# Designs tried in a protein design chat: VH-VL binders against q9nrl2r1430to1533. Part 23

Target 1, 104 residues: q9nrl2r1430to1533
Amino acid sequence: GGVHELSAFEQLVVELVRHDDSWPFLKLVSKIQVPDYYDIIKKPIALNIIREKVNKCEYKLASEFIDDIELMFSNCFEYNPRNTSEAKAGTRLQAFFHIQAQKL
Short names: E, the ipSAE of ESMFold2; O, the ipSAE of OpenDDE; V2, 0.75 times the mean of E and O plus 0.25 times the DockQ between their complexes.

## First folded at step 11 (VH-VL; framework fv_iluzanebart)

Design s4 (at its last look DockQ between E and O 0.74; V2 from the best seeds 0.78)
Fold by OpenDDE, look of step 11:
Structure s4 (fold): chain C 104 residues (1-104), chain A 124 residues (1-124), chain B 107 residues (1-107)
Amino acid sequence: as target 1 above (104 residues)
Amino acid sequence: EVQLVQSGAEVKKPGESLKISCKGSGYSFTDYWIGWVRQMPGKGLEWMGIIYPGDSETYYSPSFQGQVTISADKSISTAYLQWSSLKASDTAMYFCARGWYYDFDYEGLYFDYWGQGTLVTVSS
Amino acid sequence: EIVMTQSPATLSVSPGERATLSCRASQSVSDYLAWFQQKPGQAPRLLIYGASTRATGIPARFSGSGSGTEFTLTISSLQPEDFAVYYCQQYDNWPYTFGQGTKVDIK
């Protein structure tokens, strides 16, 4: 069962990365661009890190994978006001994720 | 196996343009940073800049800002370093390297795999 | 930029002996410090990152220690293949910066 789930995680990450609204989530936020980001967000995460964890088989349960993805969105909404392009992109990408995650 | 393969040695004259390449394989090219390092003859190592191929976000060292252009083509897993007008002082070995995040350091990168280097010679 | 200073410039050591290389930062870089080995005509090779973590495939005789502004690379028993130039590099703040290098040669 683990191999099947791993493949599903890989495919979902591919789909998330390819989505037009993935740009805020491709990699960790730069401290150079956002100096106070890491003062506010205590558990930073991004799609490239999540993909690395998938490739290393660090997710044993679907819930663990989903938790990391939800953390990624939670961080975005915690730091970015609702009217920002980042938050709007996050809202759309999260909706997409929730639909795709039903297939897991 | 992770590999970075750089383009071959270049012999150029002052004023000429040049673009050298670094092709990554054996890993997800878009998910890792690529850095460029200069080493002048008999000298130490100097960071020139870094690029994230996934979105082309780029940072230059102050000494190299405006002096070179770093770019990437993720469709062929290749990063580039280019000059619009070479100087004799650009004569050096140039290395590319793959960068990843250090644990709990979300902006600091360590560079674990390196290209073999590209020798650039600029002389009249 | 953060200035990295290595000492000594040249370290002459006999095979089998212990080699100790020093690296100092002009300001604290926490543990965001890497050590590289470079041989003539070759690319640098990552030895240590996070000040004390050995990179994959690096022999146990290499060890790193320190934090803040003072760092040390130790080769417990120098092997013939260890004669090279060693660089420290901080990645706490961009631009990342290297030390000027320490050459380890045969006594």
Scores: ipSAE 0.896, ipTM 0.954, lowest interface PAE 0.5, mean pLDDT 96
Fold by ESMFold2, look of step 11:
Structure s4 (fold): chain C 104 residues (1-104), chain A 124 residues (1-124), chain B 107 residues (1-107)
Amino acid sequence: as target 1 above (104 residues)
Amino acid sequence: EVQLVQSGAEVKKPGESLKISCKGSGYSFTDYWIGWVRQMPGKGLEWMGIIYPGDSETYYSPSFQGQVTISADKSISTAYLQWSSLKASDTAMYFCARGWYYDFDYEGLYFDYWGQGTLVTVSS
Amino acid sequence: EIVMTQSPATLSVSPGERATLSCRASQSVSDYLAWFQQKPGQAPRLLIYGASTRATGIPARFSGSGSGTEFTLTISSLQPEDFAVYYCQQYDNWPYTFGQGTKVDIK
């Protein structure tokens, strides 16, 4: 991707972070609060890591960026039962992401 | 260029309040953890706690829980360490440090950039 | 809490000499171990993280090794600026803990 694609990734991450339902995804899940999380989730990721990868120009293709975002949601749904606040927030943020990602 | 700049040395009396600061620049302040470390005179280093300025989530070492308050104001890229009532035993050097994920397999943080330290002296 | 024990407490060496510092954890910390250098009146400086990865800007004479419970910092040819206190620190589990330090001084 070029300069315009990198700016689009930055803009999309900013919009995701500002969304009310971003709270489960801002940073990695705390091992203090959730001791078994990393026994179950083997490819952890969060919005702050994705933003840092955008800042370091580590995404070469839009598909790589989209894959990290979708991995973030997939981890949420794998770990959290459907009726939890985390899973509900994930569903709403993912829907928002799909709308915004159509601009890519 | 990543920098953490701490507030200047403080001389206080027991019972007084104090809030010292750590200002981050040259990076996305809200995306990185900030930790506080105490070093008592002639002694080693002790973690006091960590904060994620993006949402103010905070963890304290058990030895410091209830003894200090760690906070951040992300609008000015600043983290704080504060006491409501200082004791003579709070006399120490206090450092802030920036934390990032080691390998993303779990939350483990290494601390790469450190502030210059704030000397706090509490005496009658 | 995980106790980190450093040895020796003091290491007297001459410039150009090899220094070997040891750090032991009370339980496995995998490779979640960092080494710091601290000179009098200064902040700690990150040397090594992940047990063996040099931080940006750290000279090649500093190297780290080990995993689990036993770790070593090696300084291959001491320079005058290397006389300092060295701390190991685990970040496998909160609270993160430091060793007591090893002072490297001139002989």
Scores: ipSAE 0.689, ipTM 0.904, lowest interface PAE 1.4, mean pLDDT 93
ESMFold2 (binder alone), look of step 11: mean pLDDT 93; pTM 0.942

Design s5 (at its last look DockQ between E and O 0.84; V2 from the best seeds 0.80)
Fold by ESMFold2, look of step 11:
Structure s5 (fold): chain C 104 residues (1-104), chain A 124 residues (1-124), chain B 107 residues (1-107)
Amino acid sequence: as target 1 above (104 residues)
Amino acid sequence: EVQLVQSGAEVKKPGESLKISCKGSGYSFTDYWIGWVRQMPGKGLEWMGIIYPGDSETRYSPSFQGQVTISADKSISTAYLQWSSLKASDTAMYFCARGWYYDYEYEGLYFDYWGQGTLVTVSS
Amino acid sequence: EIVMTQSPATLSVSPGERATLSCRASQSVSDYLAWFQQKPGQAPRLLIYGASTRATGIPARFSGSGSGTEFTLTISSLQPEDFAVYYCQQYDNWPYTFGQGTKVDIK
């Protein structure tokens, strides 16, 4: 993508990070606190990594950026039961993302 | 340009408190881990702990748990290392360093940029 | 806790020659291994991460190899500024641990 798309990606990531429900997604899950996470989740990702990939212009297409964001939510729902605080936060943040993604 | 600038050298007496700082610039401060490393005179390097400034999650090496406090103020892009009561054995050089993921397969961190160090001398 | 053991403790080498530094882990750390250079009165500088990947701005004369428990840093054609202490460090498991260092001295 062009520089306008990359600026839009950065703005969207900033809005996701600022959202109250971003807390499960800011950084990679702790191996110390959650020892089995990386046995179950094989393609980890988090908002700080996505922002870094935007900053380094690593996304060629908007679909690649969207795929990483959706992977982040998919990982959350795969690991966490639906009644957990993490899954509930993921549901709300994903809904917010879909609204904001209309700007892309 | 990524920089970590630490506060100046300190000369203290046993029992005094101290808080030293590490200010990051040239990058997204809240997205990267910050760690603290001790180097006693004539000795090697020891990790003390790390913090993620974005949410203040902190991890301590077992030998430093309860001995120091690691904190950050993301509004001013600054991490801190502090003692409530210094001992002579705290005499050392203290470095901060910025951490990032080696790969995205799990959370393993390597530390790419280092502060200049803060010499802390504790003696009667 | 993973113990990192470096050898030799001191390596005497003439400028222009090759230096080979060894680092051994007490258990596998895969390729989560970094090398640092430290000169007197200075902070450590990252040379290599991922066992073999040079950090930005590091000259090609520095190369790393190894995986699992045994690792090597090679400095081809030593320069005057390369005489320093070198540390390996694992970041596979917390707490991250350093080796005790290898001092590279002029012969």
Scores: ipSAE 0.709, ipTM 0.903, lowest interface PAE 1.4, mean pLDDT 93
Fold by OpenDDE, look of step 11:
Structure s5 (fold): chain C 104 residues (1-104), chain A 124 residues (1-124), chain B 107 residues (1-107)
Amino acid sequence: as target 1 above (104 residues)
Amino acid sequence: EVQLVQSGAEVKKPGESLKISCKGSGYSFTDYWIGWVRQMPGKGLEWMGIIYPGDSETRYSPSFQGQVTISADKSISTAYLQWSSLKASDTAMYFCARGWYYDYEYEGLYFDYWGQGTLVTVSS
Amino acid sequence: EIVMTQSPATLSVSPGERATLSCRASQSVSDYLAWFQQKPGQAPRLLIYGASTRATGIPARFSGSGSGTEFTLTISSLQPEDFAVYYCQQYDNWPYTFGQGTKVDIK
């Protein structure tokens, strides 16, 4: 079961990264470009980090994987107002994720 | 196994253009940063710039801003360093290296794997 | 930019002896400090990151310490293959910067 789930996580991350709305989430937010980001967001995370955790088999349960993805979106919505391009992209990508996650 | 393989030595004249390459393998190329480091003959190491192949975000050291161009082609897991017009002072060894986050609370990168280096010689 | 200064420029040590290399930052870099080893004709090799964490495959005789502005690389018992140039490098702020290097040669 664990190996099968790992493969499913890998595939889902691939699909998330390939999505047109993944651009705010590909890597950690730049502290140079956004100096106050890390004053607000205390648990930063991004898709490249999540993929590395998958590759290192750090997710024992599907819920742990899902929690990290949801954290990623939560961080986006916490920092970015609803009318920003980042928040709009996040809304669309999260909807996509919720559909794909049903296959896990 | 993680590897960075750089293109071969170059012998050029002043004014010529040049593009050298660094191909990554054994890891997800788009998820890690790639950096370029210059080492002039008998001298120390100098960061030139870094690029994130996943979205091509690029940062240059002030001394190299406008002097070189760093790029990447993620479809073939390759990063590039190029000059539009070489100078004799560009004679040096050039290294590429893979970068990852030391922690997630700060955007500090440590570079754990390095290419073998590309020797560039520019002389009349 | 943050200036990294290493000392001494050259350190002559006999095989089996302890080697101590120093690195100073012009401003605090917290623990965002790496040590590299470079031998002639070779690429730099990461030894230590986070000021004190050994990279994968690095022998236990290499250790790093320090934080803020003062850092030390220690080789507890110098082996023949350890004669090389050693660089410290901060990655607290871009642009990242190297020290000028310390050459460890045989006494």
Scores: ipSAE 0.863, ipTM 0.944, lowest interface PAE 0.5, mean pLDDT 96
ESMFold2 (binder alone), look of step 11: mean pLDDT 94; pTM 0.953

Design s6 (at its last look DockQ between E and O 0.89; V2 from the best seeds 0.00; counts 0 for: pae E 2.2 > 2)
Fold by OpenDDE, look of step 11:
Structure s6 (fold): chain C 104 residues (1-104), chain A 124 residues (1-124), chain B 107 residues (1-107)
Amino acid sequence: as target 1 above (104 residues)
Amino acid sequence: EVQLVQSGAEVKKPGESLKISCKGSGYSFTDYWIGWVRQMPGKGLEWMGIIYPGDSETRYSPSFQGQVTISADKSISTAYLQWSSLKASDTAMYFCARGWYYDFDWEGLYFDYWGQGTLVTVSS
Amino acid sequence: EIVMTQSPATLSVSPGERATLSCRASQSVSDYLAWFQQKPGQAPRLLIYGASTRATGIPARFSGSGSGTEFTLTISSLQPEDFAVYYCQQYDNWPYTFGQGTKVDIK
């Protein structure tokens, strides 16, 4: 079951990255562009980090993988007001993720 | 196996344009940063800039801002360094390197794999 | 930019002896400090990152220590293949900056 789950995680991350609304999540937020980000967000994470963890087989359970993805969205909504392009993109991408995650 | 393979040595004249390349393999090219480093003959190492191929975000060192252009084509896992008009002082070895986060709460990058270097010679 | 200063410029050591290289930052870089080895005609090779973590495949005789503004690279017992130039590099703040290098040659 673990090998099949790993493949499923890989595919889901690929789909998330390819999504039009993935741009806020591709990599860690720039501390140059957003100087206070890391003062507010204590557990930063991004899709490239999640993919690296998948490639290194660090997720033993689907729940661990899902938790990291949800953390990524949670961070976005914590830092960005609802009317920002980042928050709007996050809302759409999270909805997409929830649909795809049902296939895990 | 992670590899960065750079294009071959270049011999150019002042005023000519040049674009050298760095092709990554053995890893997810779009997920890691690529940096360029200059080493003039008999001198030390200088960071020129870095690029994230996943979204093409680019950062230049102040000394190289406006002097070169760093780009990437993620479809062929290749990063580029280019000059519009070379100077004799551009004669140097140029290295590309792969960067990853040391930790996830400060965005500092360490560079673990390097290309073999591209020698650029500019003379009249 | 943060200025990195290495000392000494040249270090002459006999095979089997201990080599100690110093690196100083003009301001604190926490532990965001890397050490590289470069041999003539070759690309730099990452030895240490995070001030004290050995990169994959690096022999145990290489060790890094320090934090803030003062750092040290130690080669416990110099091997023939260790004669090279060594660079420290901070990655705490962009632009990242190298020290000017320390050449380790044979006494």
Scores: ipSAE 0.877, ipTM 0.948, lowest interface PAE 0.5, mean pLDDT 96
Fold by ESMFold2, look of step 11:
Structure s6 (fold): chain C 104 residues (1-104), chain A 124 residues (1-124), chain B 107 residues (1-107)
Amino acid sequence: as target 1 above (104 residues)
Amino acid sequence: EVQLVQSGAEVKKPGESLKISCKGSGYSFTDYWIGWVRQMPGKGLEWMGIIYPGDSETRYSPSFQGQVTISADKSISTAYLQWSSLKASDTAMYFCARGWYYDFDWEGLYFDYWGQGTLVTVSS
Amino acid sequence: EIVMTQSPATLSVSPGERATLSCRASQSVSDYLAWFQQKPGQAPRLLIYGASTRATGIPARFSGSGSGTEFTLTISSLQPEDFAVYYCQQYDNWPYTFGQGTKVDIK
């Protein structure tokens, strides 16, 4: 992407991090607290990693940025049963993301 | 560029409290772990624990659990190491360091940037 | 807790010569191994992470190798600024322990 897309990625990631439902996504899931997570989730990702990739201009296309964000939600729904606080937070944050992503 | 700037040297008496600081700049402070490392005079490095400033999650080495408090104030990009009652054996150099993921297949962290150290001297 | 054991404790080497430092882990740490250099009165400096990847700005004379339980830091053609204490650290399993250090000194 271009300079305008990189600025938009930064703005969007900041809004995701500020959202009340970001708490399951701020950093990688703890292997100690969740011992089987990395047996099930093979492409881990979190908001702090995505933000660092934006800061280093590692996204060349908007689709790459969107794919990482959607991967983050997909991992949440794959690992967590739908009735968990994590899955519910993921559903609300994903809805927020889809609204904000229309500005890209 | 990334910098970790620690508070100045401290001279204290046994029984006093102390809170030393580590201020991060040049990066997204809340996105990286901050670790604390002790080095006693003439000795090697000891990993004390880490904090994720984004949500204040902390983890301590068993040797330091209950002996110190690690905290952060993300509004001013600062991590802290705190004692409620210092002992002479707490005399050491204390470093903060920034932790990042080596690999994304789990959360292993290496220290890429270090603060300059804070010398704490506890004596009568 | 994973014990990291460095050898030798002190390594005396002439300038321009090669230094070889060893680090052994009490159980496998895969390649989650870092090397640090520390000069007197200074903070540690990251040299190598992932057992063999040089950190930004580290000269090519520093190289790391190994995996599992046995690791080596090699310094080819030692320079005056390389006389320091070197530490290995595993970060595969919490807590992330350091070795006791190897001092590289002028012979």
Scores: ipSAE 0.556, ipTM 0.877, lowest interface PAE 2.2, mean pLDDT 92
ESMFold2 (binder alone), look of step 11: mean pLDDT 93; pTM 0.951

## First folded at step 12 (VH-VL; framework fv_iluzanebart)

Design t1 (at its last look DockQ between E and O 0.60; V2 from the best seeds 0.65)
Fold by OpenDDE, look of step 12:
Structure t1 (fold): chain C 104 residues (1-104), chain A 124 residues (1-124), chain B 107 residues (1-107)
Amino acid sequence: as target 1 above (104 residues)
Amino acid sequence: EVQLVQSGAEVKKPGESLKISCKGSGYSFTDYWIGWVRQMPGKGLEWMGIIYPGDSETRYSPSFQGQVTISADKSISTAYLQWSSLKASDTAMYFCARGWYYDYPYEGLYFDYWGQGTLVTVSS
Amino acid sequence: EIVMTQSPATLSVSPGERATLSCRASQSVSSYLAWFQQKPGQAPRLLIYGASTRATGIPARFSGSGSGTEFTLTISSLQPEDFAVYYCQQYDNWPYTFGQGTKVDIK
């Protein structure tokens, strides 16, 4: 490999991952730790998966990328009550994302 | 190019501590699991444990729980396997490998890239 | 843990011949089954994952089949570089477990 310039999608994912509120979203939820998660969430996704898709050039439109990010937050809010640490982190990270996404 | 490069061979005595390393390059280190596999001389392969460098979540095989420590330093894209007190029976080749999810939503990982191995010899 | 059993322990095959390796799981592992090749002094190399998907760069002569508890690795025409030890490995449940290996040597 070599040094490559990050695309807008790549850069945004980097910023999301580095955010303090990214911890619920770094990777897929463990079914060992959360046994009922996948009974509720049918389209699981996480930042590492989204980044992999970016790296593989699977997003042809910005809307597709945005849809996956929004799905990630939607899953969080669907499973986690509003007063949980996960939901609160998701709320803040999503707000950050919405600001950054305006630049896409 | 994805590469995992492990630290060099070790010759130790029983009771000594040891920490070997596995450095990843050519990919986003924090996004992939790293696993450790033991292969005793002339024997088969054994999973020891796995770690997700992004948040340091670690899983051990029951046989290795409490026997070794798996860690990672994402700032230098390096995973570690360490012993506090080696035994002669720890003599083996140790491999690290990169893991990725095979099928969503299940967490099954397939390991596509492997380090070259680190030979650890423990004898009095 | 899930126990993986391979057969035969040793398979002697002539170059150009077909080699068939078996792997059995103590319980269903669905399609979460991988095959590895290991040559002396080398790290294992991923051949097949998902029971039947060839890894990148793996020759077409390697194929995997099966699901549940019975799996097969087939080498359609054995090449000189194919003499090695082959391992199956389930990744349906942690801890992941390997079979004890099948040694493919020259007849």
Scores: ipSAE 0.751, ipTM 0.927, lowest interface PAE 0.6, mean pLDDT 95
Fold by ESMFold2, look of step 12:
Structure t1 (fold): chain C 104 residues (1-104), chain A 124 residues (1-124), chain B 107 residues (1-107)
Amino acid sequence: as target 1 above (104 residues)
Amino acid sequence: EVQLVQSGAEVKKPGESLKISCKGSGYSFTDYWIGWVRQMPGKGLEWMGIIYPGDSETRYSPSFQGQVTISADKSISTAYLQWSSLKASDTAMYFCARGWYYDYPYEGLYFDYWGQGTLVTVSS
Amino acid sequence: EIVMTQSPATLSVSPGERATLSCRASQSVSSYLAWFQQKPGQAPRLLIYGASTRATGIPARFSGSGSGTEFTLTISSLQPEDFAVYYCQQYDNWPYTFGQGTKVDIK
């Protein structure tokens, strides 16, 4: 990727982190607080990891960046029932992501 | 370049309060964990606790729970360790360190960059 | 909590020779094991994490091995700057715990 594409990824991640519904996604789920999470979710990911991968230029293709963000939401919906605060936040943040990705 | 710069040495009396600081630079401060480690004179290293500055989530080692407060101010990229009432047994070197994930599926943290340490001396 | 036991307490080694430091955990920590070097008056420096992965900027003479409960740090050709105290630390379960240290002295 070019420098414009990497800047766009950074801008998008910053917007996701700033969003009110980012709170379930800022960092990896705590194994201590949620002991069974990693028995169910085998490919965990979070916004801080995605931002670090952008900062280190680890995404070769835009599709890889998008796949990580979509994986983050998919994990949320797999672990959390639809009526939970986490799943509702995930639904709203995912909708925001889809809008922001179109702009870039 | 990643740096953690700690506040200077302190000489205090028992019963006094103290807040020491650890300022991070050269990285996304809110994305990494910060931990505090105590080293008493002539002794080894002990984990005190960790904080995620992005949301202020904290975790204390059991022997330090209720003994100190760990906090952060992300607007100035600074983590803090504080005592409301110092004891002579709090005399030690205190280090901060930056933590990151070892494996994707687990929260296990390794600490790669360390502050220079803050010597706290508590004596009558 | 998980107890980390290091041996020997002190290791006397001639420059250019091999140093072997041991660390044992009271229960399995898988590969969640780090090694630190601490010189007098300095902060600890991360040498190895994940039992065997060298941290950025660490010379190749430092190597780590082991898994589960038994771990080894090897310095293949000891240099003058390597005389220090070495700590192992598990980060598999909270609270994270250090071993008591191994002091590496000039013989």
Scores: ipSAE 0.594, ipTM 0.889, lowest interface PAE 1.9, mean pLDDT 92
ESMFold2 (binder alone), look of step 12: mean pLDDT 92; pTM 0.941

